# Designs tried in a protein design chat: VH-VL binders against o60147. Part 251

Target 1, 175 residues: o60147
Amino acid sequence: MLEKNKYLYIFRHIQTNQVLLSQGNVLKKTALFQLPYPLQKPVAPNGMRPAKLRKDHWVPLLKVEFPNESMFQSVFMQLLNYRKYRSVQPLTSDLLKLPIPVRRRKIMRQEVPNTIADLADILNKEKFPENSVRLQLSDKSDSEYADWPPSVQIDSEEIKLSRGFREKTTVDEAR
Below, E stands for the ipSAE of ESMFold2; O stands for the ipSAE of OpenDDE; V2 stands for 0.75 times the mean of E and O plus 0.25 times the DockQ between their complexes.

## First folded at step 13 (VH-VL)

Design jc7 (framework fv_dargistotug; at its last look DockQ between E and O 0.03; V2 from the best seeds 0.00; counts 0 for: pae E 10.3 > 2, placed apart)
Fold by OpenDDE, look of step 14:
Structure jc7 (fold): chain C 175 residues (1-175), chain A 120 residues (1-120), chain B 106 residues (1-106)
Amino acid sequence: as target 1 above (175 residues)
Amino acid sequence: QVQLVQSGSELKKPGASVKVSCKASGYTFKDYGMNWVRQAPGQGLEWMGWINTYTGEPTYAQGFTGRFVFSLDTSVSTAYLQISSLKAEDTAVYYCARGTYYLSYGFDSWGQGTLVTVSS
Amino acid sequence: DIQLTQSPSFLSASVGDRVTITCRASQDISSYLAWYQQKPGKAPKLLIYDASTLESGVPSRFSGSGSGTEFTLTISSLQPEDFATYYCQQDYEYPTFGGGTKVEIK
């Protein structure tokens, strides 16, 4: 299934706006390890790692099709590194003076735009061939979070994922 | 203690609208999603959808789009269900139920239910 | 949507009996299953979540087991207050309920 290996899906949590990266259209349980703060009984929107993956709690943010798996892996790893880098940066004084819940919420709100910006930055640096990377967004406005290089072709087609990270069927579309 | 208190029973005619309220107390309103569940007389439970109490974003189950609207007044920790163009088949008890956003903890708190009767 | 089939729909039992209710899912839902008790004119009450975790305040005579597609609610010794209708509910995806099992007095 070589084709599946070249697809990057980015999901956002419907409540916290936390972001998960996925190879392929189905989130794996291990994806939750991308979240920094494990908690046994978390409540939103504290930005915690839930104990279990709830499929209906995550929606696709964007889909990226790469020319091959190697390019996918490169970008995927870089995205993780960017996120890690941000996580270890000191907080600004403005954030530090906020109550912890408020601070966390504010940070969580930035995960989506930051991830999109990271992706664009990575792709800009990679200098892939023109129109070799296909980007689909669930919300077209999200593309405005970054300037995209010529390697990226933004599709007008919607991501065809439904609940449970399945491909949309005619039945799903009728719902 | 966690409490969900719903508005009282409603008797409506077909074509009318109804708005059921669900007031939450005893916890941080925005920390838990609010679900709506319908139960027709003598029938089982049917999940109608939920509203994100933090973002205000509603999600409707299949069959509950169009005439059904979830809304919030976070200032008073209250969720609302509005049903427009009421039909006889809308006759049911409607429940609000608290649920977690992350984990499979079920609906741990329920309103007492609101009977909506639609009759000509 | 994921369908949940409960069996039996009706169950007659006596106080002290061991009662078992089954819930079958149309697909693998891992452990994302809850059990509720509902008495006439009352809202459902959460008994079990995550297939086997007992909700706080629920008597220990209630237990849940199973994973994947087959789940069971067990009442080890039926008490008078346990005569009610029981529902399973999955939250692997958007929630759906089973058809219910009414436990009646024999």
Scores: ipSAE 0.005, ipTM 0.580, lowest interface PAE 10.3, mean pLDDT 87
Fold by ESMFold2, look of step 14:
Structure jc7 (fold): chain C 175 residues (1-175), chain A 120 residues (1-120), chain B 106 residues (1-106)
Amino acid sequence: as target 1 above (175 residues)
Amino acid sequence: QVQLVQSGSELKKPGASVKVSCKASGYTFKDYGMNWVRQAPGQGLEWMGWINTYTGEPTYAQGFTGRFVFSLDTSVSTAYLQISSLKAEDTAVYYCARGTYYLSYGFDSWGQGTLVTVSS
Amino acid sequence: DIQLTQSPSFLSASVGDRVTITCRASQDISSYLAWYQQKPGKAPKLLIYDASTLESGVPSRFSGSGSGTEFTLTISSLQPEDFATYYCQQDYEYPTFGGGTKVEIK
């Protein structure tokens, strides 16, 4: 029997722009282990890795529909591997000269563009059929962080935001 | 077990040089920065700076530019502090201490300290 | 350039006493403060980081609190092995240490 469709959900933090990957449309506490850490202890409570998951602080970034579980698992694991690889890269001298909180914020601000670029890189390397992967974004301009293969269909409808960035959508409507 | 083992005490004359070693074990050396901390007799702790163990790039606190040089031998997981043109005021215990690159976790592992005594 | 001022410089206490040590920063450092214990002739030992997070293996009688410019280290019931000098350290930017607080047996 053919495998059923599977979804990848990607969230961003409303303040830090950190990114979490999820198999479901609701984050589990274990998702926090995806955030960078020095192996032996938690990230500082107010910085890189929160002590607890505040579900109201994480909003949809994008959603990907795959034709089957095998494709989903392959892409999901590769995304986690890209994040792991990046977390062990040396910091530049410019970053190391900054106060630690500024340095951490600067690193976190790159997570959205990096994750989108990683996803596109993975999908460009895979041999998926044309239009077999459906991508839906909360902000369609985010697709501009990467070049997408023919296998990806970008949905014209944006994901409706939850309760996090009310002012953002209101400002856009007022224009 | 994370361990930092420093070289032994040194007795020096003014104008000489000293090189203190700090050998790390029990963790991946390049994943953590190495800090140097000075403690003069009867005094508090003073951060001298640190070295990026992946790139070898040192950063020196104000007042420690010049005569103080941090270096590495990554093949043996060892950091070094060299002090040239020693002065009596350099008499102190010198500690190496492990810290993170991008997170604030304090210094969670310290060497046993190396006493450098400078006297005429 | 962030200065940390510890108070008191020394205190005298008995086994079982509750001890409180303060650390004041010259500017807002959020929660980026660590506490260390140092015994004579020994290296400092990390007790607390990020103002209130207890380092692994540190007894639960130690606790930290505070944010911004005012921080405290508390020992709820002093033990014989707790007689030492305690230092605060900020890591909001390039690290600096407080002047120390010596806890002596009464």
Scores: ipSAE 0.006, ipTM 0.515, lowest interface PAE 10.3, mean pLDDT 82
Fold by ESMFold2-Fast, scan of step 13:
Structure jc7 (fold): chain C 175 residues (1-175), chain A 120 residues (1-120), chain B 106 residues (1-106)
Amino acid sequence: as target 1 above (175 residues)
Amino acid sequence: QVQLVQSGSELKKPGASVKVSCKASGYTFKDYGMNWVRQAPGQGLEWMGWINTYTGEPTYAQGFTGRFVFSLDTSVSTAYLQISSLKAEDTAVYYCARGTYYLSYGFDSWGQGTLVTVSS
Amino acid sequence: DIQLTQSPSFLSASVGDRVTITCRASQDISSYLAWYQQKPGKAPKLLIYDASTLESGVPSRFSGSGSGTEFTLTISSLQPEDFATYYCQQDYEYPTFGGGTKVEIK
């Protein structure tokens, strides 16, 4: 049998801008374990992880279509590794000057641009075939966080929310 | 090739403690989570929880939050399950199994199992 | 937690038979389901993950289907080595297993 296309879905938290990766358009409740949690009490630079996933708090950021499972797995695992690496890095002196709540908010806010930059970095290093990867965003301006390789085709259409209700919207983007 | 090797069977009295080991080889230990699964005699499989091999963070299923402790020794690629204050109902085969935390790829490698028998 | 109900709990079959095992979830788990085979005295072996993807090295006579709340494992032509207990398992939430289906020689 021929391999069929695989999708990587990236979701963002509506308030904190934290991101979650998913192999499907439905978030697993255990996806929260992707978020950094304190490795040692009490010192953790980022990542307040909620006890329970609330689906209405997460909206699609982007989705990536890969022509096969091997490419999908490679990119997904590399993104998770970048996230792990970032969670253990020392804080800059500028961040250390901020009160803890302000510091955490600034770190979480950077997850969207960091994830997009990391995705582009991975795709640039892998050197996949021209136009083999299709990228669709909820907000096209987010593509400006990185320079994309020739392997990436950015879809002209943005991802649309199912109902358009921000507070009550359930993530439901099939394609 | 990927291999998980567990410690040998244990016969314990009620109130004792036991520590089961699971030594991993053939892959990068920190890239996969380690799950613990219990099977009582004549019964089905029961997930007990997992430990994040990168952070050392354990997660316990409901019913396994008191007497059960997951730990690691990353220097020897080994995961441990400790059960304190053993009860007769703890009699079971205990399995370790590796999983890809964030992908639904199943538990693709299992230890051979450790039989823990609790009797007076 | 999510309950998985397998049916039947037990079946008798002959070599060459087509065997079907069903797993029902108490809520929608999308495609986040795996199937395992366990032989007496042995650890379980992964057969299928993501509802329908065959694990490397598993014979093509095994197949999985379904999504949401209803899932099926099919063995198209039962072989002597297939007599075992089969379990479904979800990881949409904290992992849970079905009660198992024992496939015995008729």
Scores: ipSAE 0.567, ipTM 0.822, lowest interface PAE 2.0, mean pLDDT 85
ESMFold2 (binder alone), look of step 14: mean pLDDT 94; pTM 0.958

Design jc70 (framework fv_dargistotug)
Fold by ESMFold2-Fast, scan of step 13:
Parts: C-alpha cells; sequence; structure tokens
Structure jc70 (fold): chain C 175 residues (1-175), chain A 120 residues (1-120), chain B 106 residues (1-106)
C-alpha cells in the first residue's frame, strides 16, 4: 500500500515576493506558469515555454504536511483556483491611480500574505481532524497573516535553509 | 474503483468535426485534472494538454491549439475533446487520463481510448 | 520541448530474465519522470512515478532509478504478462513521452 505525496512546498521570490507552489522540495520549471506577472518573456511560440527557472532566486516560505494524498490534492487544487481567481479580479480604485510599474510591484508584494491567507481560508473551510495538518514556516511571523483552524499544528522550528528546502551544497557556496 | 469510460470509435471525412467524451466515476471529479493523450497508428504517446476540472481552464500543448477544444460537463463528471476541420493526420487513438498539471503523480487512470479515423 | 530517448527501441527476452530499459532526457529533469506499460490495443498503465516510486498495485519486480538526465526501469524477473511496450514520461516541463521500448518474447 504505497501512499502518494502528502507535502506541499511553497517558495517565494527574493526580489518580487511572488509565490510558487510545489509538490516536491525542488521547483519544476513549469511552476513558472503559476505566475500572473512573468519574470521575463516566454521563449517558445504562444508563450508555451516558461522562462528559465533560477533556483538561487527562490527561498522557502513554508511546508505543509497533510495526513493523506486526497487532502493534499484538494488543498493544492483549491490554492491554484484561488490564485486564478485573484488574477482576474477587478483592481481597486487605489491601485488604478498608480502607474503600471508601481501597481505591479504592490500587487506582487501582496502574494505572500495572500497565499498564507488563502491557505488558512481553505483549511478553515475543510473539516480536517485536530492537529492533522503540520505547518512549518521560514519566518513564523508570516503565520500572523491568517487565523488558523484547530486542524493546523504550527511547528515551533523554522525552516533555516537559504535556498529551497535543501541544505547548501559545495556547488551552492561556489556561486 | 476509479474508472474512465470513453465514447466509441468514429469514422469521419476530412473537414468534419468529432467530439470524444470521457466519463469519470469512482472519485471526486473536481479534485483531479483530466489529460488528453494521442497515439497515431503504430506510433508512440503524445500529450495534447490538460483541463482543470475545478475551474474549467484548458491548457494545450504546442501543436494542439486552434482546432482542438477541451471542455467539461461537471454535472455528469464528463470531459470532452472536440476536433474541428479534421485532417488525415488526426487519425489516432485518443485517450483521456487522470492526473494533475503541477503535481508529479503520473497519469494513474486512463480511459480505454477512442479511435478516430479520418479518410476520404 | 524536452526530448526523451529510450534505449533499446526493441528488446527480445525470456521469462525469468532481468530486463533493463533506459530513458535519457535532453536536459536535467530532476526526478520528474514516470514509467508506463502498454499492451497491444490497451491503454497505458502507470508503473512508476517520481523516478522511483512504485504505483499502488504494481508488482515489486518493477523498479525505477535515476535522476537528472539518465533513468532506468528494471524488471527483476520477467513474467509472461510483462511482454509489452514501455514508455517513460517527464513532467518537469509540459509532459513529453519517450519513443517506447517494445519487449517481445525471445
Amino acid sequence: as target 1 above (175 residues)
Amino acid sequence: QVQLVQSGSELKKPGASVKVSCKASGYTFKSYGMNWVRQAPGQGLEWMGWINTYTGEPTYAQGFTGRFVFSLDTSVSTAYLQISSLKAEDTAVYYCARGTYYLSYGFDSWGQGTLVTVSS
Amino acid sequence: DIQLTQSPSFLSASVGDRVTITCRASQDISSYLAWYQQKPGKAPKLLIYEASTLESGVPSRFSGSGSGTEFTLTISSLQPEDFATYYCQQDYEYPTFGGGTKVEIK
């Protein structure tokens, strides 16, 4: 009886604060399709290929452990839906007053608090058992962006990896 | 038990349209994405794209934009593939397969396939 | 697109043999590779995902290994029902499949 992946890894961009969701502790290049504001132009015709993923520009935001694959699937799909929903909503009048570059920077800087709020909203909606979902953050103060349900246990230990969810290697330190 | 059941074989003339169905059962339809995969006679597998069953948003692989349309009827847990302006090169078995676009679980359940033959 | 090259394209083997199939990616795909089995006239069946994770219900004689650009599917002791075509598939970018390896009876 093999159980499929039950971990969600969330990364943030060190300069833009944009967020990527991942099944694994290493980001896939296709994860870049999640971004509403691409970091650079797509290379392929019709924008089919994402820009090159620069792993040194992404750091861990948080890791979530679910009790089983079905719960993980439900939450992950809903997070992708929330991201799509946010990308098509009308802009507020305050944002519309700003020049486009300033507006985009403000929107991108909200992705971390928005993603954390969305995750908490989904978990509050779902009826998971008490302490069944384990949440570990790189910065515990980020948990303050939302109110968490009883199903969530926030780990007292922070993630201290400087890149992704991997320890630094000699290759990472050389460059 | 997870099951994907596709519509029967189709014989069409060039320029016609075809609509292939894929009915899902045994799981929560909106929790998994639906992929479409093509296999020409005697050839290998070719990924055509995916549709998000929660949002209804299709994603097409390069080469499958324009004439190919993915759609859903969530009330009956069914995904559809429509091909317009059929060409002889569209002759193939078309498969639906359950999976997720951003997750690497593989396609763990497949329809039985629908043979579409385009001949003059 | 990421290209996957399978070798050999054709393999002749006997029941009880250890069979090894290789899949090479045109670029680093980490561990984002799956293996499928397809019998004539049938849909493919998932055997392995994430390079080395055996799908539920798949016999333990099947195993996967590798990372980066070189991947291997091994059948430790070939059974009569294992004569089929095997495909690797990556999902590091938009999914692509290898050309297939046909395993036939010797």
Scores: ipSAE 0.012, ipTM 0.601, lowest interface PAE 8.8, mean pLDDT 83

Design jc71 (framework fv_dargistotug)
Fold by OpenDDE, second read of step 14:
Order: structure tokens, then sequence, then C-alpha cells
Structure jc71 (fold): chain C 175 residues (1-175), chain A 120 residues (1-120), chain B 106 residues (1-106)
């Protein structure tokens, strides 16, 4: 019996560095609702939520393979929670000194390292079996944003995904 | 085994309110979102919205804002649907269904449904 | 909202028949489509998700195919227990269901 997809894909916006979580190799429009700001047209340069999904504006950040669906589901939900939690945190004094548009951009640009750190934190707390979680990064240096638990095996090869999409040639062992 | 057990059938008068419960078991409640789906008699399925069981944040489909409220009691792994100011048109079977809004595993587990009848 | 149009709305078939149900989306939804079976008085049952992935426990006679805007559910050999209403559902955007296809005994 084939296991359900247990891959987490994280995409970043090429301009704003906003982050979207995805189970699929193709971004869903609903993924936009992960973004904290109101809908606006056109693309959200100030960290707002775009009205439309421009798949070509999103590039892969990382891919995570979990041991099973349950673990994936749990981590996914926790990641969403972490993001929400950050969105309600008081702004730092440094951020408050910046104009609102700049502030918003600055906050959104932190989503990449924050998300990576969140993932590591969640995985540290979950204490999954050693080397049971496989992590691939588009940029290996991004792994340095966090300390990873023994459960995480970081692949030496970087992920090869097209903008907004997984490459068709990319093997999906869970499907 | 995953189970969603909903509260029993309801008969209400117009203007009244109803609260349907959906108790989950057999899995980690906060790891999977909960959806609500309506089915009027003899009609098709209609997605009403979902609630993030981890954060408690509800999302309502168009047409299901205002009178419809999703809520949780995570301590007992239960999701709730409250409908206020009931109308005859609200007569339907309401289902809870497990599934995370941002994921695409389908709604893999369903409650047995709760019939809400609104009649004067 | 994305509209899903199922065809046919009604289908009469016999046991052993190959049955094909079509679901058309108003826009490209990639593979974000699921199929459900519903019997009278019962909750829907997930058959296929992600257009072609068979849900655990579902008989292999069920299969899904398609991507983009055209999708099909196929029952290779209709069994007595397969007479039911089938729904497609997309979750690319806000989830929506097709109108359903009732498979009846011929």
Amino acid sequence: as target 1 above (175 residues)
Amino acid sequence: QVQLVQSGSELKKPGASVKVSCKASGYTFKSYGMNWVRQAPGQGLEWMGWINTYTGEPTYAQGFTGRFVFSLDTSVSTAYLQISSLKAEDTAVYYCARGTYYLSYGFDSWGQGTLVTVSS
Amino acid sequence: DIQLTQSPSFLSASVGDRVTITCRASQDISSYLAWYQQKPGKAPKLLIYDAETLESGVPSRFSGSGSGTEFTLTISSLQPEDFATYYCQQDYEYPTFGGGTKVEIK
C-alpha cells in the first residue's frame, strides 16, 4: 500500500521573500491565505497578500521528507502556528523606526530564516527518530539558520525546483 | 482508527440557533484541520469552511459568514458548528470532515452527519 | 470560485461494466482534485485524492486520471456496492464540489 505524500515544500517569493508552505509540488491558490496581510493588487511588494497567485514569482526554499503522514501533518500545522504567533508579536524598536512599507518588507524578508528556524525548533521538540527526516535546501547555507536535531538528515544536494513548481522529472516516492 | 462522531439530529424553529458538535478520535486532533460541509435534502455537497484545529482560526466560505461560527474545544478533541438565526433554507445535513485546508489529501474522514431541520 | 462540472449527472450501468465519470474545472487546478462516493443516508467516502492517488482501503477497480481542467474517475468493473453518487472536489482554491453523478442500476 502506497504511503501518502509526506513531503513539505516551502517556497519563497522572489521579491518579498514571503514564505508559503505546500504539500504539493504545485502551489495552491489557497496558499496565499498563509500570508498575514489583506489582499491587494497587484503583487505585494510591501509584504501584503497578493490577490492572485503568480506561481512564477515563487521559488523553492526547501523540501522536507517526513517518516509518515502524521508527522508531516503535525509539523505543517505547527509551522502555521509559529507564523501566526510571530505576526502578533510586538514590533521591535528598530522596526518601529522604519516607515510602514519598509517595515513590512523587512518583516517579510525575515520569513525565510524564521521559517527555517521554526522548522528546526518544531523538529527539536518532536524528537523524531534519528535521521528519519530528510531535508533538502535550495541553498545549503540556509541550513545554518538553525541547529538541527539528530532526526534531521541534511542532503548534500540542493533541491532543483522550478518557480512555483516541482520539476516533472523530480521523483516523488510518496506518489 | 480515525473517527468523527457528530451530535444528533436537531429540530429548530426559524430564528433559533443550533450547535453541532464533532468529536474526533483515533488521531492527533490538532494535526488535522476540520471542515464543515453542508448538504441540503436531495442536493449536492457544499463546503462551508474549515477551522485550523491548532490555531483555532476559522475560514468561512462565501455565503457562510455571519450566522455560521466554527469553534473548538481541543481538550476534548471536538469541533463545533453554530448556526444562529436559523432559516428554513438551513435545513440540511451538516458534516464535519477531516482535512487541512492547505493540503491536498482530500477529506479522508467524515462524521456521520447531523440533520438540522428548520421548520415553523 | 472554481466551478466543477460533472458528466453525466446520471449514469445507468450493469454489474461488470466499465464506468467513467468526468469532472471539468472552470480553470486549471493542477492535480488538486478528489473523488468521493456517497451512498444514501451516509457520509461521503474519499476514493481518490490528488487526481489519481487511491485512498487507502479503496478497491483497485477505482482509478482517477487527469490534470488541469479535465478529470476522470473510472470504475473498471462495476460492483453491486458501487451504485452510489460520486462527487469530484477541488481544493486548489476554496474547496468546491461537482454536482455529482448518480450511478444507477441499469
Scores: ipSAE 0.839, ipTM 0.930, lowest interface PAE 0.5, mean pLDDT 91
Fold by ESMFold2-Fast, scan of step 13:
Structure jc71 (fold): chain C 175 residues (1-175), chain A 120 residues (1-120), chain B 106 residues (1-106)
Amino acid sequence: as target 1 above (175 residues)
Amino acid sequence: QVQLVQSGSELKKPGASVKVSCKASGYTFKSYGMNWVRQAPGQGLEWMGWINTYTGEPTYAQGFTGRFVFSLDTSVSTAYLQISSLKAEDTAVYYCARGTYYLSYGFDSWGQGTLVTVSS
Amino acid sequence: DIQLTQSPSFLSASVGDRVTITCRASQDISSYLAWYQQKPGKAPKLLIYDAETLESGVPSRFSGSGSGTEFTLTISSLQPEDFATYYCQQDYEYPTFGGGTKVEIK
C-alpha cells in the first residue's frame, strides 16, 4: 500500500500497563521481545520461551501518523532504543527495598508515562515540520505526561476500537 | 486451594430476571479474569464472555449482548451474571471459570455450575 | 468466530484401549488450544493447555499434540474414570469450544 509504514501503533496491557510498539495495527509475536519483564512464566518446559501474545489483553494507547516512512522509521527505532536503555539501567535503592513482585509491578505501571514522555522527547529533538505528526489517543489525558513540540497535532477524536486498533469482530463479519 | 462456588439452582418464568453469583477463594481475585460459559441441556459448552476483575470491564461474545450483564463485588471476591427478560432458550447450566490475563492457559478452575430453568 | 470440529462425536472403548480424539480449527490458531474432560453432572476439568502441556495433577496417560489447524488428544491406556465427554477449546481469538466427543464403555 502507498501509506504503508507511516503509522506507529502503541498498545498497553489492560492489567499491567506494559507497553508494546507496533508497525501495524495488529501485534506480532516478536513485539514481546520489547518487554523487560515477562508477563507470565515461560510456556515451554525448558523456560526459554517468552509469554504468548494475547491480542485481546492489549488495547490501544495511542496512534501516531507520520508524514513519511523515513520519519516513522527514525522515531520507531529511537523509541526501541529508549526502551532498551531503560531495561539495562541500575535499579534505584527505593526499588531494591521492595519485594520483587511489587518492584516489577511498579516498573511496569510506569511504562505508559515513560513511553509518552520518550515519544515527546524524540519529537522535540527531531524538529519535524509544524503540524506534520498526528497523535490520536484512547484517553486524551495521557497527552499530559509530556510537553509536545509544534510538529505535533493532537486529534480531538479518541480511539474507540474494542480491542487493538481493529474493529470489533462479529460472526457475520468473520464469515 | 482455588475454589469457585456458585449460587443454587433457579426456576423462573419467561420475562423474569435472574442473578447468578460466583464466589472466589484461595487466590488473588484481581489477578485473574472471570469467564462465563453456558451449557444448554444435552448441548456442548458455549463461551459467553469475560469480565476483567482488575478494571471491572466486561466483554461479551456475540449472542450475549443486551440481556446479559457481568458484574463484580471485589470486596467479597464475587462475580455475577444477570440475565433479564428470560426466555425458554436461556435454560442451561451457567459456569464461571477462572482465566489468566497474561497467557491463555485455559480455564484452570471452574464453579460447580448453576442450573437456570425457564418454564411457564 | 473460529469454528472447532471434533471427531469422532461418539466413541466406544474398553479399559486399556488407546483413544485418540481430533480437533480441527477453521483457521490457524498456532498452539492456543486446550482440552477439557467433563463427567455427567460435573463442571469441565482442564487437562491440557497450549496444545501439549499437561495441567498439574492430570495423569500422564493424557497427551496432546498438534499446531495450526489440526490437534489431537490421546489417552494411552483408558481407565474406568476416563469415560467422559472431552472438549477442545481455542482462545487465539474469542474463546470457542468444539462440539465434544463422548467416550463410553464398550
Scores: ipSAE 0.006, ipTM 0.477, lowest interface PAE 12.9, mean pLDDT 80

Design jc72 (framework fv_dargistotug)
Fold by ESMFold2-Fast, scan of step 13:
Structure jc72 (fold): chain C 175 residues (1-175), chain A 120 residues (1-120), chain B 106 residues (1-106)
Amino acid sequence: as target 1 above (175 residues)
Amino acid sequence: QVQLVQSGSELKKPGASVKVSCKASGYTFKSYGMNWVRQAPGQGLEWMGWINTYTGEPTYAQGFTGRFVFSLDTSVSTAYLQISSLKAEDTAVYYCARGTYYLSYGFDSWGQGTLVTVSS
Amino acid sequence: DIQLTQSPSFLSASVGDRVTITCRASQDISSYLAWYQQKPGKAPKLLIYDASELESGVPSRFSGSGSGTEFTLTISSLQPEDFATYYCQQDYEYPTFGGGTKVEIK
């Protein structure tokens, strides 16, 4: 619904680098609809199997705070549309030369830089007020995949969450 | 060639502690999770938990909270299992096993196992 | 936790026989099921992943089928080296293993 909160939580898969978007700080099974629809066999244009949703295999990539729910919903929907557009594009000749497993790994690995670039492109087009959108990244170097507009403020503190956007306790570190 | 090499067998008295190592080679250590699996004599396989090699966060199965600790030394691509306050029922072979690529849905590489015997 | 029940727990068969082992999950796990072979004194070896995909280097006589809650491992023509215990394993949630099926050659 449009009445959702103003935070966008972006997760990445530890092994494949696939990306999932979430309106909450914990992934739900319904997030799998962002990936190619589950197939009996991997016959989609990109030849990839859908990722499984084990919450402990997904880590924070970045958190985006918007000034209101309307701006959040606009950006969230545009990101989903960009992902859908990418999933149906023809494969390049360079990718077609590769064996299928190598091709799939390269395509999946690009989801992080692609999502970052798409987010920046959307924010550049929307012309939001200066410093109105706050980004917090798990790895600040990921911000270098794009040029950010004046509307974006990047948090100096990286996300130190190890499992979803749940903060680590001192007990977890003492083990 | 992917290889997981575990430390040698241990004979311990009740109440002692033990630390088992699992050294990985032939792949990027942080790209795969490390699982721990136990097998008591004559029994089946029991998943103990895993450690996220990228974040360092351990996750324990219900029966393995408290006395069991998973840790890493990423500089030498090694995972560790520590068991404190050893009991006779801890006697088992302990395996480390690599969490495979997401598409593989299984553990495709295993250590050779470390026998831990707890007896007086 | 998701419980996996294997049947039979033990079987004895002749070389050349077709052997089928069943694994039942306490809830729907889609295709998130793997099969392992363990020989005495050795670590388990992955045979099948994603319910039906054959692991590289595993003989074609091994096959897996099923989805949801019912899964089978089939050995189409049993060989002497197939003497082992076989385990199913899910990772739809926290991983759990079935109780195992010991296969003895007659």
Scores: ipSAE 0.007, ipTM 0.543, lowest interface PAE 9.8, mean pLDDT 81
Fold by OpenDDE, second read of step 14:
Structure jc72 (fold): chain C 175 residues (1-175), chain A 120 residues (1-120), chain B 106 residues (1-106)
Amino acid sequence: as target 1 above (175 residues)
Amino acid sequence: QVQLVQSGSELKKPGASVKVSCKASGYTFKSYGMNWVRQAPGQGLEWMGWINTYTGEPTYAQGFTGRFVFSLDTSVSTAYLQISSLKAEDTAVYYCARGTYYLSYGFDSWGQGTLVTVSS
Amino acid sequence: DIQLTQSPSFLSASVGDRVTITCRASQDISSYLAWYQQKPGKAPKLLIYDASELESGVPSRFSGSGSGTEFTLTISSLQPEDFATYYCQQDYEYPTFGGGTKVEIK
């Protein structure tokens, strides 16, 4: 019997660098609720939750393939937790000196490296089997944001996804 | 084996409160979200919301805010649904169902349901 | 909220019949649709997820197809245990269920 899809897609917003987690390579509207700012009708460039899902504003950051559903589920939940945890942490003194809009932008710009670091941290703690997790990045240099455990195999090929949409392949990958 | 076991049927008067439990076993509780689904007698299924079992953060569907509260006791892998100020219209079978809100695996495991009857 | 419309609401069939149930979404939900079976007095059972993926343990006579706004659940050869109510459910947005399709014995 076939196992459930074990792919994690991470997208980033082209303007705000906000990050969304997705099981599929097509974003769900509910993905917007992952964003730490709960406002439903704010201006996205200010680092708040967009009112609508503009798929064309989201580009792929990375793709992760897990060996089984349980591992995927666990990592996914932990990623959400890390994100939430950061959102409620006290701001540093340096950030507090900045105007709120600037502060928010700066925080939001850190979501990409933070998310990558979170993923690595989670995987380091989980200690999955060697080379059991496959990581594909849109930019290989992004792998430098973290130290990866032996369980992670980084692909040499960069991910090729369209903005907020399926991979640019002639054959759709089975989910 | 994945199992969700809910508390027994409840008979309440209007204005009272009820707390339904859903005990999970056979899997890592914090790795999967928990949903609540309502089904009035002879009616269809209605998603009430979900709770992130890792963070404890609840999300309520429209129409299920205020009187409905999702909570957890992770030490015993149990999710709870509390309904306050019960109304006759709250009479229904309430299900807990495993599934993470942001994923698309469906609700792959269900509790047996808890009938809550509200009558004067 | 996304509305799911199932058709038909009621379906009479015989053992061995090919049964088709449709689910229409009020907007494009890609493949984020699941199908459930519910028998009287029992909890729903997941049959199909992601529009076409068969849940583990579900007989192969069940299949799902479709994307966007039109979806179909097919039972290739109806068995006695298949008489039940079937629901589609989307999770592209806040999860919502279809109104259900009751498959009855002819």
Scores: ipSAE 0.819, ipTM 0.918, lowest interface PAE 0.6, mean pLDDT 90

